# VH-VL binders against Putative dimethyl sulfoxide reductase iron-sulfur subunit B (dmsB), part 1

No score or structure here was measured in a lab: all are predicted.

Target 1, 262 residues: Putative dimethyl sulfoxide reductase iron-sulfur subunit B (dmsB), of Halobacterium salinarum (q9hr73)
Amino acid sequence: MTNYGLVIDQERCIGCQSCSLTCKQENNVPMGQFWNRVLTQGGDHVDTPSGDYPEGGDGGTLEMTYQPTACQHCENAPCVKVCPVNATYTRDDGIVEIDYDKCMGCRYCMAACPYNARVFNWDEPEHRPEDGTGDVAERPQGVVEKCTFCSHRVEDGLDPACVVNCPADARIFGDLDDDDSTVSKYIAEYDTHQLLDEKGTDPSTYYINGEMSPGRPWKSKKLESELDDDEAAKAARRRSGSVENGYDVTPHVPAETAGGDD
Structure headers, positions and changes below count from the first letter of each chain, unless a header shows other numbers; antibody chains aren't numbered by Kabat.
ipSAE, averaged over its two directions, is called F for ESMFold2-Fast, E for ESMFold2 and O for OpenDDE. V2 adds 0.75 times the mean of E and O to 0.25 times the DockQ between the complexes of E and O.
[cut] stands for letters that were removed.
The coordinates of atoms that the task and the answers printed are left out; those that the model quotes come from them. Centres of patches stay.

## First folded at step 1 (VH-VL)

Design b00 (framework fv_bermekimab; at its last look DockQ between E and O 0.14; V2 from the best seeds 0.00; counts 0 for: pae E 10.6 > 2, placed apart)
Fold by ESMFold2-Fast, scan of step 1:
Structure b00 (fold): chain C 262 residues (1-262), chain A 121 residues (1-121), chain B 107 residues (1-107)
Amino acid sequence: as target 1 above (262 residues)
Amino acid sequence: QVQLVESGGGVVQPGRSLRLSCTASGFTFSSYGVHWVRQAPGKGLEWVAAISYDGSNKYYAESVKGRFTISRDNSKNILFLQMDSLRLEDTAVYYCAKDLYGSGWYAFDYWGQGTLVTFSS
Amino acid sequence: DIQMTQSPSSVSASVGDRVTITCRASQGISSWLAWYQQKPGKAPKLLIYAASSLQSGVPSRFSGSGSGSDFTLTISSLQPEDFATYYCQQANSFPLTFGGGTKVEHK
C-alpha cells in the first residue's frame, strides 16, 4: 500500500513562506488562517523576512533555521483518538482527513495535536482565486481544518502544491513504503528527524537539520539520483496545470513512487 | 519583534465616552484575532472583547455588551475599543492581547503594556 | 458564564520549594485552559496553553495538568523570579473567563 510522506530540507529552506501562500491559493484557505506555518527553530511563527536584519549593532546578518510546520499526518495520531464523533480518521494511504459533515467543532483534536497544525473556521472563507484550482470547494465554517497533503492533487498523481511551488526545492514528497522513492532515499542517506518524536505520534513528515552561518550561503543537498532524472519528467511532476490548443492538458503524473512505479 | 502598544486612556467622567487604540507591529496583524482584557486596581484579570482576523466576528463580556464596540483597521495595524456610557466599574488598566497561532486558541502570547482608564467625581 | 475558581488565593514559599496551584471550572472545558504569570506593574505572560503545553521560552520547571473541570499548575523548584501572581483562563467558550489569581509570596 502507498504510504505518503514528506521530507523538508531545512538546509535549503530560506523562510520565504511561498509554501504557506501557495497552500492558501490551492486549498482556498481564508487569509487569516494557516495550514502551513514557517517557524524559527524553537517554535515561533515567522511573519516577517529574516536573515536580512543586522544583529545587535555589529552589522552582520542573523543566523536563522526555518521549520515549515503543517499537519504531520501521524500514523499514531492523537487527534484521531480524541475525536468523540470519529470525524478525524486515517486513510489507507496514510493521509489524516477530517469528515466535515461529522465534525461538531469541539476543537479537542487541536488541543491533542502537539504540532499546533489545526485551525478552526469561525467565518465563511473569503479567499477564492478565480482561476486557481477551480475544483476545491469553499471551506466549511464551524469545523476544524488542516493540511490534507493536497489529497485532491495526490489522487490525480500530482505532488502537493507546497512541494511543486517551493522555490528552494526544500520539499520532497512520495511513498515512504517504496525504498526506491526519492523521499525514502533522502531518509536513508541523510540524518532525518521527526518533530517531537518522544511523543510517539509517528509523523509522516521528516526534517533534515540545517544551519546557515551569518553572511554565508547554504549548500545544496540534492541527491545524485535527482541530478540524473530526466528534466522533462521533473518539470511534468511539478506542473499544477498546462494548456494546449485551448484545453487543459495537465498530466496526471504519479506522485513520486505513488502508484507502484517500482 | 512583536509589539502591542495601547493609547487613549485617561481620566473621564461617568456617562462619557473614550476610545482606546492598540498599534501592532512585528507580525501579520490581519492574520490574528485580538482581544481586550482589563484589570481593576488591585483586582484580577477580566476579558472584555475579541475581534476575528478580518473584523467580521466580535464577542463581548456581558458587563460591556451594548456599551463597548471593538473594531480594527488592518491597513494600519490598529485595534480599537470604543467605550460608551462609561461607569465607575469600568475603572481599570486595559490591555490589548494577541491570540496564539491565529484563531481558536484563545490564549494570549503577547500583551501590550496597558493603558489606565480612571474617573473623576 | 463559566466561573473559574483558583486555590489558594495566596501561598508563602521559599526558593527551591514545589508550588502547586489549582483551578476549577464550573463546567467542563476539556483541555481549554491557559496559565499566566503576572508581576506587579507588568502585563501577564503566557506560561501554558491547552492545559499542559509549555509556551516557548518558559522554563521546564513549570508544568500544567488536568482536563475537564480540575486543573493544576506546578512549579517544581521555585526560583527568585517566580514570585508573582498566577492566573488560569478558560479558552473553551465565550465569554472567556479568568480565575481570581494566586499570589506566590516569600516566606
Scores: ipSAE 0.048, ipTM 0.575, lowest interface PAE 6.0, mean pLDDT 76
Fold by OpenDDE, look of step 2:
Structure b00 (fold): chain C 262 residues (1-262), chain A 121 residues (1-121), chain B 107 residues (1-107)
Amino acid sequence: as target 1 above (262 residues)
Amino acid sequence: QVQLVESGGGVVQPGRSLRLSCTASGFTFSSYGVHWVRQAPGKGLEWVAAISYDGSNKYYAESVKGRFTISRDNSKNILFLQMDSLRLEDTAVYYCAKDLYGSGWYAFDYWGQGTLVTFSS
Amino acid sequence: DIQMTQSPSSVSASVGDRVTITCRASQGISSWLAWYQQKPGKAPKLLIYAASSLQSGVPSRFSGSGSGSDFTLTISSLQPEDFATYYCQQANSFPLTFGGGTKVEHK
């Protein structure tokens, strides 16, 4: 059985927001709303680090990472459970969707979502650009919206727009039930975590804890010029995409049939 | 059991102020928007004011805007309606009502018994 | 503001009758409509929400239909306890507004 999931490499993420914007355009997400967000882990504001700079002699304590966050398409989805009219449902392929015809706008699902992944059309939605890039119907006032893993694309054998348009190849989409899928291989090969795993929602989204090649140094307190020969060699290997541990550095490629989506 | 109990109604002179209270129990008060709805004797229902679950948003009917103030104390499970500059046309039974669903589906599944506001000449 | 026009203002009926009440909104309100029953000296009781969803505990003889601007409350077989005044209410936007009410009385 197909069970779609997403792997996000936070080491590769550069915080460019391409996934957020692409998602908005592809899915006709209304003005002021975002299905896909890139949050900052660090300081109090977006794109700000935590810590101090400089730290005398011991390197800086500045830390910042990006946390791309959208609907997690949970296996045990609280949003599905709380929907009084069963508008939110899990598809056979694991994608959690909303039947907009059934949605009565009670917003219980928004309260139930620990990831704050859902948005609501309070007013008549405004769209910019007027024409989205995807063949997706706009949603009316009074309904809840969220990420669909671009089900309209997935059904055509394509990757989600956010995956295709990630300049850093930080996003891997595929069938979690297929051991040969890229997403499954990545989960098997790398240390991963899920957001708020203690909540028991069982997200279908995984974040890589380790680094993939090529990647940003995650906790480097040293400039490249300060690296010893071994560290420098390791960095060089990462940049070249040749790692000893057999990292798959092949960019994720959407299925052929899309013509023009790249 | 969900219960809403209004109080504070009575006989008042025009131009005076009155404060209504609604005490809620039997549900998580802080999770729901609540409303005041009034009904003049022998007349229909008129929505008066609403306040969001956290008190961040308030809405008023045009007929009471600038005169009435809705507020809530979630720590005490109490809804308030401060009514200033009262007019004869404000004569009504005032009901507090609970939103059906927490995030503000503006239908009301529970109502209080109401409190009557009338005027003396 | 959204005006809710309810009709008829009153209806005389007998036990067992089918009763239909209509509500029209001055603009489209999708399914943001609720129906209430009110008995003399009592607070209103929610019957239907989201135009067609039956509130818990409400008898199945009550049903709501419609979307957009035109809505209908139907009592399939009127019971003695159903003699009351009924109100529609739009929940689309503030200010919230009610219909003028329909009194269902004994024939």
Scores: ipSAE 0.020, ipTM 0.545, lowest interface PAE 6.3, mean pLDDT 85
Fold by ESMFold2, look of step 2:
Structure b00 (fold): chain C 262 residues (1-262), chain A 121 residues (1-121), chain B 107 residues (1-107)
Amino acid sequence: as target 1 above (262 residues)
Amino acid sequence: QVQLVESGGGVVQPGRSLRLSCTASGFTFSSYGVHWVRQAPGKGLEWVAAISYDGSNKYYAESVKGRFTISRDNSKNILFLQMDSLRLEDTAVYYCAKDLYGSGWYAFDYWGQGTLVTFSS
Amino acid sequence: DIQMTQSPSSVSASVGDRVTITCRASQGISSWLAWYQQKPGKAPKLLIYAASSLQSGVPSRFSGSGSGSDFTLTISSLQPEDFATYYCQQANSFPLTFGGGTKVEHK
């Protein structure tokens, strides 16, 4: 049984905002709103670089850890529990969604979410261009919105837009209930944490700090489960560190000399 | 501190009109639906009217439809109830109430202390 | 319109008693039910929303239960300040409607 999750490698993340902007394009997110926000961690305050700045130039490290933050798609979701009209619900595959025809705008789910992952359409949503940019229908005034794990893409066998368009390959999406999935392997192999895990929400989003992972090991826009055998084999080699700079280091030979397919 | 303060109640003659006001403070007024709820002396609570956070939707109890008009001025944080064609049955303390979640679909977490509307002979 | 029927109309109780008040909706309202306490000359005070969720600042001796059409408010150990009238209110649909009230009074 499928249970989708996301691993974000904070050692790979460069803070470029591509995930936030791609999310706005793909999901037709209104002007002035973001479902995904890239925050900085460090220093004495959120969004402040951390590190020792040596006087006299003995050496310096400007340390900035980026934290892309959106709905965590929690297994113990307070937003689902408090919705009086069952507009917010958890799918069988673990994705937390909102049925906008049922949402009546009470906003208690915003107060219940410790991640501030939900936004509310106080005014008529405005888009640039006016007709919108994505394949996802506009949401009306008076509802809450949040990250959907791009369920419309996942249902078509594709990774979320933010995953595909991360230039640092820092985002890995897959089935947490499949021990052979890359997300499950990275959670087992790397030091991961969940945001505010003391709150007991049981997030489906995990963050890697410390040791850098190989990142997203396939280049196709497909879900990992949709890769053909050749694509899957290349991904497995990249996870193991057998692939230099994301490419198979086995020399490609011409078909005439090899007698086979490329 | 959230406060709601009603005013404009008084003694009127049947068939006349009154305008009730409710001044809000301590919360973002323009983010929440607001309601009028009334209580006749010695009687239970009766919901009267609601208005959405932006004023675009207005709802009324059947007993007041066509006679009462709810409105709001979000720049001044004021809720209004225009009460026309008043009847003896409209005698009550009128409360303004804040919706818990910013819609009229739920519960009232803050109430004013009310303003009394009564009739003279 | 959804009619809300409270029972009983009054309860005579002593400090320390468990008090149970019921509220029945004329049709299903899921968990869209609130409970209020009102003392004479005062505005109502929200106790319970969404059938069972305790409002901030309300003592834990108050609890709510039920779903669909039948709901209860329970005061586990009545305190002197709990003598008041209690109302249920549905928030399922307009027009919003209240129950007739239950007066909890000294024996």
Scores: ipSAE 0.007, ipTM 0.419, lowest interface PAE 10.6, mean pLDDT 84
ESMFold2 (binder alone), look of step 2: mean pLDDT 93; pTM 0.955

Design b01 (framework fv_bermekimab)
Fold by ESMFold2-Fast, scan of step 1:
Parts: sequence; structure tokens; C-alpha cells
Structure b01 (fold): chain C 262 residues (1-262), chain A 122 residues (1-122), chain B 107 residues (1-107)
Amino acid sequence: as target 1 above (262 residues)
Amino acid sequence: QVQLVESGGGVVQPGRSLRLSCTASGFTFSSYGMHWVRQAPGKGLEWVAVISYDGSNKYYAESVKGRFTISRDNSKNILFLQMDSLRLEDTAVYYCARDRGYYDSSGYFDYWGQGTLVTFSS
Amino acid sequence: DIQMTQSPSSVSASVGDRVTITCRASQGISSWLAWYQQKPGKAPKLLIYAASSLQSGVPSRFSGSGSGSDFTLTISSLQPEDFATYYCQQANSFPLTFGGGTKVEHK
């Protein structure tokens, strides 16, 4: 049984927002919406220079910790419980999905989510001609959306785009129920925590934070298997085909969508 | 093709006001953030101000904060820079530039206008 | 404010030469860096964004590298049209700031 989860190593995260930008490109997310936000400890959203220009924004200070936050894919998800039409549901593999054909746009799930992880599509999204997302389906109108753990990529054996394109290698994705997976080994080896664990939602996203684990500077730590191939660690987690900067930003189009009969 | 055309520059006296305009064509103006960047004669580039795609957010360089106001008219595809309390150190060619981010802000300038000169009489 | 220090301020080169320009940020800016080319009397042109991504229509002889605080622009084989002034620019935080420029001129 597969149970997908994510570890975010805050000691490695440098706040560059590659995860947010890659997510928007991979999933064709419209302007003004974010499925993944990079927050500073203390709650300030690190959206500049990408996204809106908040008044008074400047770079952080010396002692900054970043907290990338998206849908946590909770095992006990309040968004699932409040949906009057059962559009929001939890898959057997742990991914929380929305059936857009059933979603009626009531937004009760947005109010129920303690992570502020859901967005609502009032109008059809617009895309520029030079945008590389032309091959990806347009986002649906009148429905709620959120991070999908890039289920279209995961179903084809690839990691989520935000994981593949993290230049700090701060994100580890895999099967939480496989003790031999890299994500499971990170959870076992490091002191991890879940956001708002007192809410009882039981997230599938775990954080390594030196502030929450005093005396554990994890930025220099790696699993033994990762140390063997430090230069190629990122390449091993990328989808096929490398670029000069080491990251592939082309959105993944599933085989069934590209060549299937309608 | 994308075109940005600045106008409104000229000779001014210290303490006076001037309004620069930038007319955009060849793209969906309302989908992009816009910037003003200036260059003093023989000097390097200096960022001046930015306005978001919908006009709701603005930022300014410290040297112009409180004196300059950036605005836009998406119905006419025009970007403005209202320059009040002008000083000799504001002498420069002023460029309007498009933010590379589509319905977003990247802080990168993928297209620039030809520039308009603001200078002072003696 | 983030200060951008660019070096050298000028370089004399011949067609076919490999030209390297460096840029240093006063604090970490991840990969939020762009490079621009400006010819005399003309507006700047975007060459590289996100430290290493080539802008559409820019020749492949231009490449960018670096992350954090140290960045490099390389022109692998200088062409006659490449004699210009080059600027780096950080996009990490406001205010946006440019380097002092590097003038690539004929020997």
C-alpha cells in the first residue's frame, strides 16, 4: 500500500521560491494564486519578486527560517468532512484530491483548511503565447483547487515538480509506508514535526526545523546513500533529460492525455 | 511585436513636476507588471518604481519615494510616472520596462522602451 | 539594500575571444539574478534571467552561472555585435539593484 508524503528540510531551504514558480508552471496555476507558498517563521509570505508586490517588502534578516507551505494532504482532512457533495476526497495512496465535476464552488473546504492551502477560480485563467504550459489543460472555472502532489507526475513514476527543481535539495518525496524509502529514512533519522499538529489533521507533510530541534544543524547532514553521489543527487531525482542549469521546467503531460482517444 | 514608447520628457526647473507616459502595444498590457528604470548621462542603470498588473501594488526606490507616483490605465495600455519636487539628481533617460512575469512579478525586464530624457535648464 | 559589485569595469577584447564578467551580491540572492546588454544610445536587452536561463532569441554563446552571492556571465566566442556594456541585476528583494556595468570594448 502506497502512502505518499513529503519531508521539507527547513535547514536546507534558502527561500529561493523555485518550488512555487515550478509548481505554477507545471500545473498552469493562474496569476495571483499559489498552490505552494514560502513563508518566513513568523508568517510573512516570501512572494517577492514572484507574485504580488507587498508594500514594505525587503529581504529577510540573518536569522531567517523558511517554511514552504501547501496542501498538507492530511489523513484526517477537515476539507473532506465539510464537502456537501463529496467532491473533496482522500485517495488510497494518501493524496487529497478534488473531483471538479462534483465541486459546486461553495468554498466550505477553504474555511475548514487550517493551512490556507485552497484557492477558488472565479474566471477562466489566461496564458501568454510564449508560455511553455500550452500543452497542459486549462484550469477549470468555478471550482476550488490546491496542490495535488503532482499526481499526474507521480502516476508516471516521477517526483513532484517542486521536489525535482529544489536547488537546495530541501524536499524529499516518497512512500511513507515503505521503510526503505528516502522519505521514511529522513523521518526516522531526523526530528520532524507537522504543522499545527494540535489540530489533529495528521498531515502527510513533515518538517525538519533546527529551531524546533535545538542543536541539530541539519543543513550539512545527508543520508549515507546521498553522500555517495553528492554531485548527482539532484540528477537522480530529476525527470529524464537534463538542462544546463540542472532543472527541467517543462510541464509533464501524461501519456493518456497526449495520445489517448477521446 | 511588443513595443513600449515613452513620452513626456523634457527640460524642467528644480522643484517643478513632470509626468512621463509609456504606451504599450503588441501584448496584453493588463497581464504584466511594469517598471520604470533610469540612467543618468554616462552612468549606470537605476531602478525607480514598479506597479503590479492590476495596479494594486507599487514599490519605489528610496531616492524617489514620496516624490514620484507610478500608475497605469489598463483600458488605454498606458503606464505613467508622476514626478514631483524634481531635483538635479533626477536628470536621466527614463525607460519603461515590462516585467517578465505573466500575471506575476519576476523582477526581470524582458522588453524596454527607447527612453525619454529628463534634464534641467539653467 | 542589496549592493551589486561588478567586475571588471571594462575589458578590451577581440572577436573570437572568451569574455567573462563577474557579479557579487552583498547578501545571498539565491538564483534571482539577470544579465542585460546595452549598446550605445540604445535601451538594455535581457540576456539571462534566473542566473542561468537564456532569454528567447539570445545567441547560445551567452551563458550565465552561479548562485548565492557570486555570479558569472560568459561569452564563449565574442562577435562584432557583442561590443557593449553589460549589467547584472538582482531580483531577490526591493529595491531592485544593478551592478555598475562592464564595458566590453575593441582592442
Scores: ipSAE 0.000, ipTM 0.403, lowest interface PAE 18.2, mean pLDDT 77

Design b02 (from b01 with heavy chain D99E R100G G101Y Y103D D104F S105W Y108P; framework fv_bermekimab)
Fold by ESMFold2-Fast, scan of step 1:
Structure b02 (fold): chain C 262 residues (1-262), chain A 122 residues (1-122), chain B 107 residues (1-107)
Amino acid sequence: as target 1 above (262 residues)
Amino acid sequence: QVQLVESGGGVVQPGRSLRLSCTASGFTFSSYGMHWVRQAPGKGLEWVAVISYDGSNKYYAESVKGRFTISRDNSKNILFLQMDSLRLEDTAVYYCAREGYYDFWSGPFDYWGQGTLVTFSS
Amino acid sequence: DIQMTQSPSSVSASVGDRVTITCRASQGISSWLAWYQQKPGKAPKLLIYAASSLQSGVPSRFSGSGSGSDFTLTISSLQPEDFATYYCQQANSFPLTFGGGTKVEHK
């Protein structure tokens, strides 16, 4: 069975916040809310996008580490256990989802989440016109929301927007139960960590924060000319974009939703 | 077609400075790590320095650390090597070279420039 | 630093000969090894990466083998254009280091 997971390579993360901005654009997240936050070493939340990078490699160890943090999609999720109406549930593919029709706004799940990954949509969310797109519905009010691993994209065979549009290539997404998947190979080759692992929530998100490797086993043995179609498409997206703001700002609209009301 | 063209080499006196340039064309420069490699006359290859695709990471050979500075201008597709406190031992042809792996900034080198010679006058 | 030792430093060969060049790393480098060809007055050209992967456009008579600390470049049937100096290079750790080179000369 498919079991989706994410690896975040903190040695590659440059703190540019493209993942946070593309998540807001893709999912029409209201002004003042973030489903994905980029934390500095020490846990401070960074609101302002930063194109500045720590200069490393000249003289040794990097001094600054960034920690992108969103819903960890835990296998033993406290938010699922405490929901009195079963609105929060775990899908067969490992994604922790919220059924907005069942959510009553009690916020018990927010108190239970050790990652502060959940937000509440008050009755009148502050939403700038530029934060939304015409083809993406406004977020529901009176319910709890969080990172969905972009399930609307994943169901159509695409990676989450924050993965596709990371200019530093610091995010690897895939099926943790497939030993041949890129995400599984990366976990096998590097020392990975789960946030607050002593809490026993069993996150599906893994972090690498050790010394920067000069090469990655799963990708470093391929020149650009040797890439398969998927890898070539990823490289082409990276080449066509700005390194500082390399995200694709066009949200994915599933075929069944696009034009269905027209 | 990928091209890398070095310039800025020449005859210099010990203790002086030189800045080498490498102009890239035929590929998206901002997506690749770049290296400087040198070769003393009649000798083998010696790696000098690397810079990541975005300029955030740099590494140097110990023989040049503190004297040489690698930098890049992605808007102009130019790689630089600022060489300060030059020594006779720095006499070499300097090549710029492109990182061959799309996810890395540490060799192999799939494309090389023609090289630019740095020598010393008495 | 990882020291790369190439053997031999030179080899005399004739067209059609099988030529073997070896490279030894002072510590394990997995398969993070590349081979280059350099002709007089020219920049080096990448032949093989990841110890055994042939670069696009390089003739199939070139092959690489090895892992860990011992590596070999083989030219199965030497052609006139193959007389050159060959270098190995490790990409396992910084600083990146090259072997001393092997010059393949006319007999």
Scores: ipSAE 0.000, ipTM 0.413, lowest interface PAE 13.3, mean pLDDT 77

Design b03 (framework fv_bermekimab)
Fold by ESMFold2-Fast, scan of step 1:
Structure b03 (fold): chain C 262 residues (1-262), chain A 124 residues (1-124), chain B 107 residues (1-107)
Amino acid sequence: as target 1 above (262 residues)
Amino acid sequence: QVQLVESGGGVVQPGRSLRLSCTASGFTFSSYGMHWVRQAPGKGLEWVAVISYDGSNKYYAESVKGRFTISRDNSKNILFLQMDSLRLEDTAVYYCARGPYDFWSGYSDAFDIWGQGTLVTFSS
Amino acid sequence: DIQMTQSPSSVSASVGDRVTITCRASQGISSWLAWYQQKPGKAPKLLIYAASSLQSGVPSRFSGSGSGSDFTLTISSLQPEDFATYYCQQANSFPLTFGGGTKVEHK
């Protein structure tokens, strides 16, 4: 059976919020709500504009990490267990979904979710023309909503919008039960962690590279400067083709090589 | 001037072993994933195995799992396929091919460079 | 495993004809599809990668289209050197799989 899951590479994530904005546009998420949040994790210097930083330093031992957080699509989901009308359920493919026709708005699932991944639609959703129309209807009122792994896209053989449109290529989506899938390969080869694993919810979302190491656990992507002429030409041609097809396959370029004040 | 050259094919008896080699030139061998693809006489292409750029990850077609071993020597730009317990069904031209090197971006997911192939066949 | 089905198995054509070859994946593979040309006794040659991107040095009469599970290779005006067998191949997941091939032969 198919069992969908997601790997997020925290070393690649640059905190740009593209995944949150793309999710909002793809799924017509109402004004003032987000199904995906990008959390900032880091040292004590976050709130100081001067003082503690070494003069001309690169941050020393203080590092900022970003943690995109949405519904984890847990195998042992507390939100499913507490729903009195079985509106929240787990699909055969592992996606945790909400049947909006059954949802009565009690919000027990929100209280049960340790990830704060659910939102409630108190008012009729406000829709702007530029928010996109896609194939997803206007959001319903009086129900709970969350990340769906873009099940409407996945059912058509496409990856979730936040995966396809991540400029840092920090997200890999696929079938966790297929040992030969790309997502399964990365889970097997990297040191992974799940958010709040002590809660026993068994997330289908895995994180890698959350702790800085002297070297990368796997050098899966080259710097632009490391590409030979053939690789650079292929990347350029694929970018042209992928833009027409909706994909961004540009090689990863770390922030430190992108320039700054000189 | 990018080139892959296979060697080591020949006539064998069922149940025996052969080791195929593929020598790379004209590109940075250690930066690419490498594959073996075979083709039985008059038949289509069949993927056999892959090895990652640094040799740490390997995957095999079900038909060869447990019998074939892929390996590489990046210092010498050589790819190997150790074939044990050979069967008549393994009769094919074996191609060395440059394939995906960067699994995250996907821009190198196609077989863009192929060797000329080496024939593995069986005596009666 | 992802199964790749090509049609037709063979096509008889004349120089100047438009030739269309189709490839269907048993599950969604996004745009992770390549097309290859193989002449008798020779190694395959990459024509198209990422479903629609033309490989450097390949003539513009070759084009690819499709996404998800249905893909097409088109030769807009067949030339004498194009009589060959063509294969599609998915790169979405392991094991990598090829279509059964389509032989383009003289009428």
Scores: ipSAE 0.000, ipTM 0.396, lowest interface PAE 15.7, mean pLDDT 75

Design b04 (from b01 with heavy chain D99V R100G G101E Y102W Y103L D104L S105R S106G G107Y; framework fv_bermekimab)
Fold by ESMFold2-Fast, scan of step 1:
Parts: structure tokens; sequence; C-alpha cells
Structure b04 (fold): chain C 262 residues (1-262), chain A 122 residues (1-122), chain B 107 residues (1-107)
């Protein structure tokens, strides 16, 4: 019995937005929409990497905390409760999905989500050919969408694209119900928190904030003994050069898409 | 001031058609989902149909599915219910109702029209 | 379909009385329940949404409680304008369904 979850290490996050851009490429998310936003301290969205950063004497990233925010895949999800057609539902593995065939387009789930994690597809998606692949299906119209934990990838044994392609290795994905998983060990080892914990939604996404123990250097490489099989495979591919800098830059296309084949 | 005004009800013969209208004012009609709810004389409330704020999605009660068609004209702030193949059991006061503000979390009807009566002769 | 069973079908009461109306869903609906008031010849009026949240402009003598499948509407001190028929409605899934109604009438 799997229960997927995500840890975002804010001590490692450099605000580069690779996770947002990779998500758009992997899932063919239209221009002007984001399933994953990188927020600064205070909740403001960062549109582009800063060329001129005014904070800190040397422009140090330690003075700024970034909070990548997407669907939290809550165990007690308000968006599931508010949907009277059960279009939004929780899978047995903990992933909160939307059945686009059932979605009414009423957007009640958007108002119910305290994380502002949902978008609505008002019109035909705009897509630049250079920003995606020809094999990735166009997003459906008239429905609500959000981060899926890349369920199409996860179902094929791959990590979400934002996890694989984070250059800071700030994201850990896995089975929260497996005490031996890397994600569970991180939650046990570090002081993690859930966004808006007081709301009682019980997110499956956990954050390690920017304060580190005095004896632990931030952004240091994990020891080989701390890597799970997928992380070890990624490190091996990086060394061999089979994937550019160890990152999977090609969107995964399953035989059948979750968002419909139109 | 939110107002919903139904019209088009009347006396019909079984098997005929009738179209109901609901004119909205006092709010941004195109931002709200709309429902039809009916009430037979001396009986309780029965949900009939819903249409999304942009008209792209519709759902119907089984008792009217295939006979009734809900539609809307957002440029004129009008909701419609086209009723075909009418039966005696369709006798009722028909209300149009607005889905409440999203902050209410759910399909709750915060404003209702006055209702329009549909009855049958002989 | 989710069946909504409302009881009692009618209750005779006097001004100042405490009135309770119950509603039972045939399956769990969490807190996705509303209560409406309907006076003769008029459209229903929303009183309570999300089982216990009071709609703006509704007097505090009205309160809702319950979760899952059992719900209650309470009028703590009945006023002359409260003689009406009350309906519960589940908002959990389509089709939306209403209770059979409870008529609060003069003794």
Amino acid sequence: as target 1 above (262 residues)
Amino acid sequence: QVQLVESGGGVVQPGRSLRLSCTASGFTFSSYGMHWVRQAPGKGLEWVAVISYDGSNKYYAESVKGRFTISRDNSKNILFLQMDSLRLEDTAVYYCARVGEWLLRGYYFDYWGQGTLVTFSS
Amino acid sequence: DIQMTQSPSSVSASVGDRVTITCRASQGISSWLAWYQQKPGKAPKLLIYAASSLQSGVPSRFSGSGSGSDFTLTISSLQPEDFATYYCQQANSFPLTFGGGTKVEHK
C-alpha cells in the first residue's frame, strides 16, 4: 500500500525555476499557467530568475527563502470534499487527481484550495513548438487542472519531472508509508513542516526550511549510503553522460494519457 | 441587488414542449453556475439540472434526462430550460437558482427566482 | 442517489419554543449539507450551508450541527416569522437531493 509524498528542501532551493519549466514541458502546461510556482518569503510569485539581486552583500541566496508551491496532495483535501460530481478524488496511493470527463468547470475546488494550486483552462492552450514535444497531448479545455505528481511518470516507475530535473537536488519523492524510503527518512531526520498546517488539510508535501544545524553544511552532496536506488541511478547516469548533467530532459509519454487523448 | 425572474410557464398538453427563461440582474451572471429546481404542488423540492458558468458542462436528473435541455446566454443574462415530451409528472413550480459564492464550499443556492408554474389541461 | 430522510414531517409549536429538525443521509456526505426555509407561495431561502455555517443575514437563533450522515437544524426560540417548511439538501454528489421537508406550524 503506497502513499506518495514529497519533501522540498528549502535550504537547497536556489529559486532557479527549473522545476516550474520542467513541469510545463513534461505536462504541456499552456503559456500563462503554472502548476508549480516558486514563491519568495511572503508568498510572492517569482516570474523570472533575478539578474540583479539587491539583497545581501554578495547577492547571497541564504538571505532569501524560496517556497515552491504546487498541489500539496492533501490527505484531507478540501477540493475533494467540495466536488459534488467526484471529479476531484484521492487515489489509493495518495495522489489527488481530476477526472476531466466529470469536471463541471464550476471552479469551487479552486476556492476551496488554500494553496491556490489549481488553474482553469478557459480556452485552447497556447503552445510554442520549441517549448514542448509533438508527442505530448494538448491540455483539455473547460476543466480545472493541477500538479498530478506526474502520475503518468510515477505509474511507469519514474520520479516526477520536477524531482529528477532539480539542479539543486532540493526535492525528494517517495512512499510516505515505507519507513525505509528516502522521503520518510528525511521527514524523520529533519524538522519538516506542512504549509498552512492549521487548516487541517494534512498535505503530502513537506518543507525543510532554511535553518540548518550548525554542524551540517547546506547544499552538500548526499553520501552514497543515503541514496535510494533511483538517486543512485541518476548519479550513475550523470557520471556516464547518458543524460545531460544527470537530468532527464525528455518528457515521458505513456501509451494513454490521463488528460484525454484529444 | 440580486434578482432572478422566471417566465414561460403555463398550461400545456402532455407530449408538447415548453421553454422556460430566467432573467438575471444585479450580479455578474457569467461568473455563476445556474440550476433549475422544481416543486410539485404540495410536495417537496426536486433538483432538475445544472449548467456551468460558461455553459460548457451540464448535468440532469434522471427523470428529465433526454427530454430537458438547459442552456444560457451570458450576453443577455438569461438562463433557459427547454422542456420536450412533457408528462403529467412534470407539473411543478420551476425555480432558477444561483450557485452561491465559491467561498461557501459546495453547491448551495443563495438566491432563487420567484418560480414559474407548469400545469396541464385536460 | 443519496436519499435524504427528514423528520418529523410536521411539528406543532408555539412562539418561544425550541424546535429541532433532523435529516439523515443514506450514505456519508461529510459536512456537505444545507438547510432552507420556505414560506407558502415563496421560493426557498438559504439558512445554513456546510452543515453548520450561518448564511449572512440569518438570525443567530438558527443553528446547524452534524456530520457524516446525521444532521440537525435547531431554532432556539421560535419567532412568529419562523412558521414555515424547512428542507435539508445534500451537496455531496449529483444528483443533488432534498429532504421531504418539515412543516413548523402553530399549535
Scores: ipSAE 0.000, ipTM 0.399, lowest interface PAE 17.8, mean pLDDT 76

